# VHH binders against F-box protein At1g48060, part 4

Target 1, 365 residues: F-box protein At1g48060, of Arabidopsis thaliana (Mouse-ear cress) (q9lnf6)
Amino acid sequence: MKPQEEEEKNENMARKRSKSSSSLSIPLDIATDIFLRLPAKSVVRFSCVAKHWSSITTAPYFTNSFETRPNLLFFFKEADRFFVVTVPKPNRRPNESVSHTSSQILDSYQTPYPKHSCFTIKTESVHGLICFQRGTKPIVWNPTMRKFKPLRKPDKSWESLTVFLGYDPLERTHKVVAMPCDKASDECRILTLGSADQESWRTVKTNYKHHPSRGNRKNNYGPCRCINGVLYYLAEIDRHRLIGKFAFLGHSNVKNSLPMWVLEGEKKGEWSTYNFLPLSHYDRRLEFHFKLIGITNDGELIYVPNTVFKTFEVIYIDPIRKTFSLVKYEGVADKGFRQRNGLGEDKPLRGIQYSPNHVETLLSL

## First folded at step 11 (VHH)

Design w3 (from v4 with S104D)
Fold by ESMFold2, fold request of step 12:
Structure w3 (fold): chain B 365 residues (1-365), chain A 122 residues (1-122)
Amino acid sequence: as target 1 above (365 residues)
Amino acid sequence: DVQLVESGGGLVQPGGSLRLSCVASGFTFDSYSMGWVRQAPGKGLEWVSDISYSGDTGYADSVKGRFAISRDNAKNTLYLQMNRLKPEDTAVYYCAAEIEITWDNEYEFDYAGQGTQVTVSS
């Protein structure tokens, strides 16, 4: 979109806000297209100041069509406060082997820390939502709308469980799936988010008794992915690993390469393995300060710092093209950010949790 | 084998100074963020200071302005200059690589030394 065209649209919207009449009204289809391309916070702001704009942005068509580019979400705790920051994925630059750039954060906020929650046990971000566990009680989070929703326990008799988050593209709803993880089982509990009167768990039988693999705190608790309505996860049957693996992030100090499993396109049940060069190949001094947390939807490896001192830097590596990109994000961890948020200027940020490929959603929890 | 060997501790009067050293071996020192944690008698671990692989520093509120952390990558050595020492600085000081502190205040390290005693008493 051209700057002059954007300016003319903004002028027309300003005239509509003043309640001036005549031929200055913006057509509904154009207004809808403009709003669909705005950041979620801008859509919410415009919805608060004008009734006609609110009718557009709250309609089911709009909320089901709204989708932003994926970004990197991270969050951390300080005392009794919970901090959330969103940064953009960098623009891809073909044929550039090494890049050092700066970028601005997209958004940040803080809230009181939700009591009795454990944010270090979480799902991946699935269509804009993340699910945490507090023991055996799931808690759904919409970072865009800044809302948490505790759910009922899936089963009061389960001593431990693993929670997964999925999305049914036909129904256009999120599903929360719970499985016991201390004993093999052929049943799970499923809850559909957004039920009008009461959200309840239902029992679904799986084809096999199995035990989902639960990661630890350092290894990204229980890796899984939801692809086209199918949840993929690692599991065990009678001490034997499942044959099917779709993605696994590995890192070892003694290895010369990173093993990773990739789901091959349209072929049924086939898997491939690819070994990628370690971070030390690209810059030896960075390997132990940064950790691999995942892969962008474009196939880039994402490395984040273990501890954030005065600057927040993220490394993106394209393992196929063998490119290295370090992005310094302005507006977080610096002196200004710390002053605005009442944080100590000499205290490194720690215990940071990251969620790559996060998209904004206007879904009401 | 990875080793972190601290030295430079001892008994000192309040207001005095000490310089702690930590010599590292068995790993690529310049690739690690390094730091100091301490443990006072009868207390748990307390983070003191870090210096990142890139030279950025951080300090606990209790030592800020009095302690200075530095590193010499050519000598694989981490330092902590401790000035204007107070009796509450009495502790065993540990050199550590990649200090992580969880939301439940649990400490995790890639490597840690055996510690050096610092005692501040008149």
Scores: ipSAE 0.254, ipTM 0.689, lowest interface PAE 4.7, mean pLDDT 73
Fold by ESMFold2, fold request of step 12:
Structure w3 (fold): chain B 365 residues (1-365), chain A 122 residues (1-122)
Amino acid sequence: as target 1 above (365 residues)
Amino acid sequence: DVQLVESGGGLVQPGGSLRLSCVASGFTFDSYSMGWVRQAPGKGLEWVSDISYSGDTGYADSVKGRFAISRDNAKNTLYLQMNRLKPEDTAVYYCAAEIEITWDNEYEFDYAGQGTQVTVSS
């Protein structure tokens, strides 16, 4: 049975049950437990079948509880289409120092490419959302729900900006943070997604005027990470590199939030350096074909290929345990994938963007 | 210091063949994806062919079936065999390492050579 056929059968079964009897119902807590165990694509299709199923799967409790294990999302443009592929993180094997395995992709889809967008400058995936920018206008993307949401400009006077995405674990809300990047500034803008009234930008002061680091096309975005409500990012003050911290606070609405801000840098001597083994230590031939794009939530370094020819391979390195895992993902870049998607057999896939630590979310944008 | 030196260009009649060579030095050749881009008179760069560090090949639609890319890692040399040449193949051909093409069709390379002229004329 193919996954698409399985989902269609499940969709039909759920629809028959919803029409059975007006006096018969499934307890809400039981239905919720059943749906929380299903793949995201199945939950989405069941929500389209009947409105009472949609009320369960769109409720805040359900969307906040529905999470999958982190995976690797990658996407690319070919002609006028935007292709999105999700691959699983390999199973950890504690007794193996070197591993070469194969795995299947979890999902793939294509959609018309949003014109005038720049997906080469994006945030990391934070609780299932990614933020891009079109000029100075941020755009939020939910890859699971296949939706984009443009946001209003953070400030009409800014000529350029850098966007960050964070998550406040106390409020259980996403925060979009915008900072000007062509001039040093101690003001930033923050917007809470899903505000009860209307989403609006709020001004927040930082302790120092600074420049956040820009992303480049060889990397996804400039280095940043949101950990337990704290946004960490690289910044510059007078050409000195610093680690910026921006803490989110719960229990407050957007206007009453008192986020904490700390810049840590070379001036304070608080940085520690760690020397990781280079990729060439494990296999000399891999030295320059793969690029480091980030770290999994479990602390593994992720290396991805610069260009994908006929096989798609990803390297995961645990720098503490000194383990190396190369995974060949089946169902992408091969003849079947290329034929299904109208891609040429002899044309390498290029301009691929990667987003590690992606969790599927049903959050409605 | 990295160098890529192309050779093997020249004048050839339509339907003829030519073999381009690119000798690399100053880097670990067998760890790089290598390829060819070309620039026709008055036009921008056009990707022609790549070969990965593991030997996988790719070709532009305009040359598929006529051109063959190969590499000799022991000699640090990249080749492009060009058969059934057409006047439209007239261009300067550049050897490059790790060719990337952005979504706005800008080309990026880790290394690139100075190019060799190929002219296909009756």
Scores: ipSAE 0.273, ipTM 0.709, lowest interface PAE 4.6, mean pLDDT 73
Fold by OpenDDE, fold request of step 12:
Parts: sequence; structure tokens; C-alpha cells
Structure w3 (fold): chain B 365 residues (1-365), chain A 122 residues (1-122)
Amino acid sequence: as target 1 above (365 residues)
Amino acid sequence: DVQLVESGGGLVQPGGSLRLSCVASGFTFDSYSMGWVRQAPGKGLEWVSDISYSGDTGYADSVKGRFAISRDNAKNTLYLQMNRLKPEDTAVYYCAAEIEITWDNEYEFDYAGQGTQVTVSS
């Protein structure tokens, strides 16, 4: 058999191997169902492999349907790097008054942090997005997609402003709300994310002139919560501190009780106050090292460390059942984590920001 | 009233040693992470070392292997053993409780002392 016939057979076999990529055209519905069941990270990877998959995963019907379990997200800056870690909430052990467990982290990554950039955290995780503020400009961040979207200044004349992030469950859209905070104003600017006109701020007037709280570093620059499409925030109207009934898990210096405001009923906008036992009741030594960051959807208080040395631990307390759960998360702050990420072995992790009840979104910014 | 009082600073030659002490009062010392920060002339605050409430320690790269932080909870005292001192270690050293850092690279404390001067010079 002449060498030319073997080359033609090999080329024909190579061509036949190239042709038999039978585009296993998975029906769109089946593909959608499969992707909805995959981890967000996997979906993103698949989207990078084929345009066809990308078209599915970027479609509004898919992004709106993609749901994940709420997790604890935390992030910190080290030098010119931004570290992001996701940890799962452990299952509740209702029959144990005190429990000590361990869990693995779900995901971690690092991204460059721009030099001379100062991001102020302004919002909690709202349907998978977090809003920062750099000076007078808001920045929307999708931790899942690892994308930042700087927004334009809401108003050129505003010298000081605060930014909130909300989600409209009816329209299924994120809305960025900006208000001046140096003076009492009835003016708001609203930008709807994902709209063709994403660059336009709409002006909305409030019913009253008010002074929204910018917050301070200790209070995460102002508590804002979006509950069922309504933004709750702290503002001053005249001399009266209208404590916007935000469940201000206020660091009440009240040594003996933790006041919590709970929104009762979706329709009535009524708030109830509950007094829970402080962390010091369970362990006095932990009181100054852990901070309350929120409550889980199933009603557990979440306490996280201010500074992390060798171990990362989170405390979950059921204030009703009076259960205490300490969870050690493996794979963060330990020697292995530090080595993998080029962090010093003897440097504590500081400046950690936490986002409880974080869900992942595949929304493209 | 909360007080942190540093002592043990002074003038030392390069290669010398000093031991700083910080006596705390007015708060539950054993429930706080404690640390040292320093400020050299014309420079900003620099973190030096921390010790957690549980006894975990951390060190800046510049002092690692030369400095040792410790605490005596019974005496409400924080220590910093400084060995092999260098001219670059010249600074005011502050004892602080619950050292945090902002993303603007500013250090924050729940409590801090007035500082003690350490001068390393030939």
C-alpha cells in the first residue's frame, strides 16, 4: 500500500473524525434544565466553551431562574489583591444546645484590586449583587461573575451621596438608588441595571426631605436592607432620628440584651422589637472578637470574626431555641490557603467584609 | 476609664534588644486581641504584631524572627520582645486593642496607648 494512500486515509480519518462531531444538539429545554442544576462556576465555564451555551446562560429567562442556596460571602483586601471566599451555612442541629463542627469552603478566588482605589461597602448582597461606592460614583459588583461595573455619578452637583441597591421582584431588576447625604433632600436618583439605558439616572422625588445616613465604618456605612422590593434605610427627618426600622442589629452597647427589629407581615410594614441574649451570654470571651452581621433565613444570628489569625470560625445562634453552633471552616486562613494565595503565614487577615445570605447570580453587568 | 500604658522604650544600639510592656486597665483585657503598631518619623502607622485572645500571634515581615509578642492575662500586660534592633525600627510604639485596618490602609483600634519611644542609633 503506497505511502500516499496511508496519508489520504489518515487525512480522511482526520476529516471523518472532524465531521462526526455530531453537534449533539441538546434540546434547549433540556440544556436549560441541566444548567440550572449546575454550580454557577460550572455554568460560567460552559458559557465560555460555546456560543450556543452562552446564549442560553445569558438569556433573561435563565438568569432569572437560576437559584442558589444562600451562603456566607466574605472578602478582604491584601495589598493590591482582592480575596473573595464563599462558605456554606451548616445544617441546623436542633437537638444540640451547643455544637462544634467543621466545614469546607465552597469557593475562593482573588482578583486585582486597583491601586489607590477605596471602595466603600454600601449594600448587602442583593440577589447576588453588591454595591460599592468610590467617592461619588457607585460600583456594582457581581462576585459570581467576578465583574465590576462602575456607574456614572448620579448628579454632577452632588458633593456627598449615599447609594443603595434594591431588587424589584415584579420587574426582576436590580435598581441602584442614590441620594444626597450632606443636606436634607427629597431627590433620589434611580438606575435600573440591565436596561438598555443603563447609563441613565431617573429622578424620583420622595415625600419628605430627609437626610439619609451615610453610615460610618463601624456600621458598614449605613444599614440598608431590601425586603420584598422595598428599601429600608436610616434617615433623619428634621431633629427626629427616624430610625428607619431597619433591623438594625445595632451594636447596642446594651451589655445585657440584643435588640432586634423584625418586619412583621409583608403588607403592613409593621416592625416588632425583640430582645435576644447577647453573644456574651454564651461565651464572654467572644464578645469583642466577633461581630453580628445578620440573621440567616432560618432565623440564626450570624457572628463573624473581626480579625482572622490561623482559623476561620463562624458562630450561629438560634436566639429562640438558644442554640450555639461554632463552625470551623477548613481551607481558609490556614497554611494551605495562605500558600495558595501568596499570603503571609504570620499575618492576620484584617478588613474582612461579610455578606450574609449571599446568592449567586449569573447576571452580566 | 480605659488605659493602656506603654513602657520599656529607650535608646539602644543596632543589634541591641528592648522589651516593651503595656499595662491595660479599665476593660476586660483577656477578652481582647492585643497588638503593637509603630510610627516612625514622617511615616504613617505600621502594624508590628498581634496576639489574639486565644494566643495566636502575627508579625509584620519587617520584624518577623526578631520580635516576639506575648501576654500575661493575670497581670493585664502585653509584651513585645525586640531583638536584633535596626535603625529602621526607630519609632513610637503603641499598644492597641483590636487592631483593624480599613481598605484605605488606615488602622483602627478600640483602645490605644500614648506610646513609648524606641530609638535605635549608633
Scores: ipSAE 0.717, ipTM 0.892, lowest interface PAE 0.7, mean pLDDT 86

Design w3 (from v4 with S104D)
Fold by OpenDDE, look of step 12:
Structure w3 (fold): chain B 365 residues (1-365), chain A 122 residues (1-122)
Amino acid sequence: as target 1 above (365 residues)
Amino acid sequence: DVQLVESGGGLVQPGGSLRLSCVASGFTFDSYSMGWVRQAPGKGLEWVSDISYSGDTGYADSVKGRFAISRDNAKNTLYLQMNRLKPEDTAVYYCAAEIEITWDNEYEFDYAGQGTQVTVSS
């Protein structure tokens, strides 16, 4: 009985052992728990590996439960590229009035940006999404998923419109709101993201005719804020009267006084004005190089550089605790960053847009 | 009153060199980032170079390796050494403080000079 038959049996046994890919079917609940604890980037990667995982990570119950810490997102254009960087907000150091710390970036990537395309920034990050406007069409962007979703024009007859992005905490849905801005109107169009008919604009009438502002392109705050499901935006009822219910998001260039408007209590609609110490109080030089872009969820003012040369630094000021924190983010704007991203060594980063309190969402657009 | 006064411009042949100077007054020069922008005939404003308050420098791709920005804080003076000049470098050059470029590629300055003409022609 020839030795050749034993070798074939051993190879066939070795081949049969490899097929018991025991599909360790992780129970759905366990898988969900695991994914909820992973970075968004990892979740996305896993979703690409198996359809089963994708089904979990795209499910509304998962996307709604996926929560990340608020971070600072910033992005800028260079030629036909769109660069996106996420950096963490450092934890507060309660016992230090002045602190200097360093941190690393959480994530960075680049994506193609159409040449000669002018996206107007309409919103900061709203539950992980950012809204742009190109002409009369809104574009919703998910930075985590690296996807842009152009939307249809809200109304064919509208020549000039403004778009806002909100979040409905009850329905747990993003809503895009569009209004004409060339003339006073009581018409509004609302599109709910994630709906089966994402192309359907619902018509809603407001109680009054008003003229919403397009916002100032120079203002990092954008023309609208969504707070607890309420959209606050600049609008005029009459040439001389601002609609009182709309939050006036102050001009970013207030060098000498930082009026902060805080909505105290849902019921009274009363705004309190707080005067905070300007950045120049800490260092006069900083006032010329940094600009206020917003407030963190924990109440710190965020100052970012106007121009980024070799280092990227952000200042966090707690106006109540009177704390000053300068955070240097390593891996941003340094030689390595520039080389990796095909940026010039001696070209400062400009035109950077910032989204404080950015959370990651796995919402599929 | 804040003033930025540019000098050193003129007519030069291709391959030649010029040194621009900008003297600042009326503000704390050493606390500002300073830079140069230029405007060619029929074209928009173009950023050329910056030097930060800390001494970091930046250059547009079009001038990199040819131009050198420097500052003398004791003299409140900004310099731009321009070597190997090309016809394409023909423009009015402006000294500016805290050059910012917006998302829409618009330029903003805290202060800017009246400019000096640089003409590169054979």
Scores: ipSAE 0.486, ipTM 0.775, lowest interface PAE 1.2, mean pLDDT 84
Fold by ESMFold2, look of step 11:
Structure w3 (fold): chain B 365 residues (1-365), chain A 122 residues (1-122)
Amino acid sequence: as target 1 above (365 residues)
Amino acid sequence: DVQLVESGGGLVQPGGSLRLSCVASGFTFDSYSMGWVRQAPGKGLEWVSDISYSGDTGYADSVKGRFAISRDNAKNTLYLQMNRLKPEDTAVYYCAAEIEITWDNEYEFDYAGQGTQVTVSS
């Protein structure tokens, strides 16, 4: 048990001194356990209704304990509305090399799209948060809590930048990293989310002047991944393409420089390669209607449709076991969904962005 | 080489009809979702209609009930039947494969043709 969790339990036990004043009173530790077993949307709704329930769901112990299994998030714009849908990765037992199944969506909502905004590059989902940028201004999004938080510009003089999102597992904090991308630089800016002054950027020097590769607007991914406190990204130095490496381990307040930097590039084939079969191997009719958007944490390739007409289907391929699974998700794109959301029945959904491996988080922005 | 060749455009009076055709070559036509976009004078591209590789259709609100999209996979041909034409339908019509829109409202395609002019004039 971690020290923070033990400290929180001791604080909860000390609060038992409160008298029960009605038959509706529930001891704090029992209420906490009940809330930890509920879906995120239920926890949010109950927290809005009663103040004492809000004290349970906002406590650090609760928010640190309340993370769900990774799911697929997708979102799109229609007119002035922003639509968000969460679908589960179906549980697949290794009994079939080819399968077709159906599943239900987990959650969906819509919200007004901010006027005069054009979000461009997004990061991957990292411990339940996603970061966009609007020009040179980063914007953090918690899809579970349905909140956007714009951050101040990392540097008012920068004409362009690339934003990355990371998570330090030792501090249990998110880090936003910004680097200039129009010329090589040995400086970046880092902001730690969740501090009292969380719009304060600090300068960190890297051990090489470099610039990151830009993200791709038409694909549902950023140019990087964060794995256990280490950010991996594509970069260029001296016209050689390399894999950059940036570690966040330790406390943000004591770090003045990048603790680890490793450049790996195309001139040396140090990485293992695996040639996986194209989608056409499994079904030639699907090859050009679906696009590869990433890999699940379990190592499966994820293919999603370019345009969603009447049904929403996702393809999962295990390239090692050579298995194929097509999942039809009910409750989205159908007539009922379109009627409830004021969407036209004959207008396909398009411009859809996807974030695989999304976990739900109750972190307040 | 990939080719998309549109035909069937022309000048027609309001209330009239036209049928556009698009003959495809150089790719596996039956594996693609196909559709039509149009560009009116002085305006940007506007999506008109799609038909998926599996035959599902979609229409813009401005053409629903008046236009009908279809495909003949044996002839590698996409069609757009346009009925009850209005002056607002005047545009260059482009045949396209795998129509997509970015978040900054730009259309992207795997393939697109050169377009055929449709003019509806009293």
Scores: ipSAE 0.354, ipTM 0.753, lowest interface PAE 3.7, mean pLDDT 74
Fold by ESMFold2, fold request of step 12:
Structure w3 (fold): chain B 365 residues (1-365), chain A 122 residues (1-122)
Amino acid sequence: as target 1 above (365 residues)
Amino acid sequence: DVQLVESGGGLVQPGGSLRLSCVASGFTFDSYSMGWVRQAPGKGLEWVSDISYSGDTGYADSVKGRFAISRDNAKNTLYLQMNRLKPEDTAVYYCAAEIEITWDNEYEFDYAGQGTQVTVSS
């Protein structure tokens, strides 16, 4: 079922059932629950059809509660155009040790390439948002709503910074964190998206002077992960690499307290090393054509091609169960996709950026 | 050690043909996507053609229909057949493994050769 067919069917069903001024006479709580389970494109389309449904789908509770199953987002540029594609994560049976399957893309679109933006310095996707940098100016992106929101500079005196994106699960708010990266500092800047002071940066002191560790180009600059309100990132103190931690506290839950930042060094931490089997264990031909880009929330390793020729394939490996899944995604990189988007049929797609664990969000920036 | 050794370059008249070869050693050739980049005098690198580990090919618009890339995995050799050569094809041609063009439009390779000169002069 396509979203357009679902819209038409739902309109016909509403007209058939209602005796009210609305074509649909479903209790508000039930309608809300139904809409929370739909894809974002369907919610947007239904909101355009009826004012009753638009009132539900634009309410703060709905937009803050709306989540889809995590997907793989990828994007690339060609000339002055910015292309975005979303593909589903396959859900496979645990008893299949090796599988080769096909799947369809969920969505794709293109926009003009925003000039003077650097998309190689980005955060991971956090509850549906991604943050880029334009020099020292952060830019928040909502791929679902196709909107960018530039933020003011965290500090006019900083020549270089690293931006992190976090999410406070108690407040249900996104936090943008900026740290200087050319010098050790016990200061950072935090901005809460969607607050009354959403353009205001707060200065927060850490317990330790440090700076974020830079990654190589192939390891995504300044890697981090936000887990249950805690940012984990690599940091350096006196040339030693450590794992830094930030905990976000909801201002609604802790009266008269300041946000806490906790740095926990690996020298004192409890960490285990686990060596996963190399990709060559599963298929020798693939090891140097595919690169590891991350892990799904379910613990699967994600490998993507370095260059996309005629087909787009992604490898998912469960390193604990030792399973291998190769998924060929149809509707991207093929002749039809290239013709619809004005792309050359014989040019490989390159410079692709990936964001695993992306969920759709209706948040307005 | 990894080596990529190009050969087959030279001086040729416009409209002529050349066949470039690249012999690879020190790595598992059949697991890599291979290709050619070129550098004209005083200019930056320009992608010419690739062939994936599975045999899919790609060509730049400037050479499509005139150049043909192929590989012989049994001989660890990459080829570029260059037909109907033009003066603008004059460049040093480099054999490379896993050609990437970064988001910044910079070229990166896992391996690259020393290059072979192709000169097309009337």
Scores: ipSAE 0.218, ipTM 0.670, lowest interface PAE 4.9, mean pLDDT 73

Design w3 (from v4 with S104D)
Fold by OpenDDE, look of step 11:
Structure w3 (fold): chain B 365 residues (1-365), chain A 122 residues (1-122)
Amino acid sequence: as target 1 above (365 residues)
Amino acid sequence: DVQLVESGGGLVQPGGSLRLSCVASGFTFDSYSMGWVRQAPGKGLEWVSDISYSGDTGYADSVKGRFAISRDNAKNTLYLQMNRLKPEDTAVYYCAAEIEITWDNEYEFDYAGQGTQVTVSS
């Protein structure tokens, strides 16, 4: 047996040492489970490391299963920068009528301000997405993914429209709803968010003509709330006001009361009016410095500052228990925050917009 | 009726000093953040300084280290001490309550005065 045949066999055996780089690939199920338990920020980072992880984190089954606790999101503009901050909602302290607590921020980042975007009108945060309106054009924003998606205007000749954001729990899809607000109409345009190529506006008719109320620019209180796939919003029907499930602050001529409409029972569709104590009842000095932005999922009124100087504080009031909680969030608007973010030390933060009950989503826009 | 009345403006030489006062009436002064904005000829409204209800202060970069805002809640009066005045400080100065800014960089107020003229000229 000629020596040449042994050398070829040895070279062929050396070549078959295919470096099975045993890429210790974590099984898909284990990886999924791990990722579901990680912060959204971490998941996004991991998705950038390997294609196989990206395939997991972008899959509908994963994005639909990813759940976070509701937090307070707020954002503001400084020059050409867009600042986004997430702070946790404190746990209720049932035994204290008045409490002062300190908390830290969960996340903060800055991004270039989207050009030609006006964020003066926004929806509530709905399953992790926020919709803005500039004129007749909606813009959808995912704060977690730091992505903005301009949408096409509804294919209607509406001069003035309002945009709502909903979530269909059955289809597990976000829907943008557009309605005229300058005239009574029974037509809605609905855009289902999904694959970019298939997004089209469809018409849905309502049972009656109505005027949806456009939110007040000054009031971060969204005129619409999505609950279990149903949009509740304030509208005018002839001379009658239709109130959706959202506790709406009524205009009270009574200086010392906060009137609220509360939907009693999901099934009965019955509305009740309650008069709660205003913020001034607890502290008069705060009445004009803080504004009501909404209600937490657990039923607390959220008051936030109009202008932020050196400290960022949020007030939570349980209107039923009559509890007052002032939460100072460290790392916001303080010297360290300002230095890290290139903000002036002596310039108050203004134009802050707030989104209570914000959850994170990994949905690609 | 809500009123904000500014005073203390006038003509001053460069490097000079002025003290503006704003007397508030018709609302709960101590519950409001107060501030000063100014408008120079041919220019838009510019924020100058704020003081919160709690006494925190803020200043525009253009006036930092030269101007000092203060308030006397007992007198319902807002003050702006202006030192080392420059020709660029020439403007009508307005006292305002709860100064906010829109995303379009427009200023909004709950209340504002009629303004006082400050002219810095050699």
Scores: ipSAE 0.706, ipTM 0.881, lowest interface PAE 0.8, mean pLDDT 86
Fold by OpenDDE, fold request of step 12:
Structure w3 (fold): chain B 365 residues (1-365), chain A 122 residues (1-122)
Amino acid sequence: as target 1 above (365 residues)
Amino acid sequence: DVQLVESGGGLVQPGGSLRLSCVASGFTFDSYSMGWVRQAPGKGLEWVSDISYSGDTGYADSVKGRFAISRDNAKNTLYLQMNRLKPEDTAVYYCAAEIEITWDNEYEFDYAGQGTQVTVSS
């Protein structure tokens, strides 16, 4: 049998072996359905395995449909490393006035802290994205995709500005909003993420000259909230606190009460003021150990430790039902976490910032 | 009025020991994490040690094994035992409540004292 026949047989066997891999191609619809039910991390992994899967997971129809449960995200810097931790919100126990539970973290990772970047201010988590501010330049961050996108300065003439992050549910786009904060101004710059011209800032004028607040570390830099495509933030108009379209979900610890602004009804745009019981009402011992960082979508107040040493606990309070839940999270700040991440055992975790109601998005920046 | 008053600083030879004290007033001392930061001549602030309200302690690598932080809540007093002192430990030491750091490496405090000078020199 001539050597040529063996080569043809080997090629035919190689071709038959290649043909018999009946690529059980999962139908696109089934694949989509499966991926929509997977954790974001898994989806990303699958997308790296095959181009076909990547095409599904990067498609707008998929990214727009991908929904995750809101969780608590927190992150901190240690030297040149950036740590990101996701912890699950506990299920509500309406029948228990007081509960103490333990939970594992959902995920944690570290990434190099961007060189020459100093993140001083952050926005809230808005549909899976967070915006930082370095001086006069915004930086958009997708924690799920572990990507940072620096943006251009909104206006060359602005010396001091604040940045907000919003989401337009109709257009299904994120919008970065920048305003001067050193003076009263009616000028805003808006950048729409994902647009063909992502680097273009459009100018929008507000009806009033106002001075928006940047917030501070103690209030978790959360002077702004996006609700149904509308940005609500703290601002001053002629030394008067703007009450109305720019309502502050203010975290002011007043002596014996927690005043909160609550948006009544999705459509009515009416705000009401409520005085809730402070943390000290539930446990006086915890009053100075924890700080309020936000409210869950379900209406629970979120308290986190002022300083994190060996344990990480979060308190959830339903101010209406007057329920108290303390959750100890395992897998962060503890000895195991520190060892795995090469962190010192005898050092507090510092500079922790929190993002409540964080959802994962596969949006490419 | 909130006050933090440091004491116990001074001149000491290398290898010597000092004990710093900080007396707090005007706030609920036992509810706060307390700590020490120091500033050497021509340098920025450096974190030295913390003690939580629950008694957990932390130390900078530069002082670990040599310094010990403690607190007496009944006396509203924070302590820093400093052993085996080195010239590099020369600094103004500040007592502070709720030491935090920004991502640009600036320290923030709820309260801080005026500091006490520690000089380690032969």
Scores: ipSAE 0.544, ipTM 0.807, lowest interface PAE 0.9, mean pLDDT 85

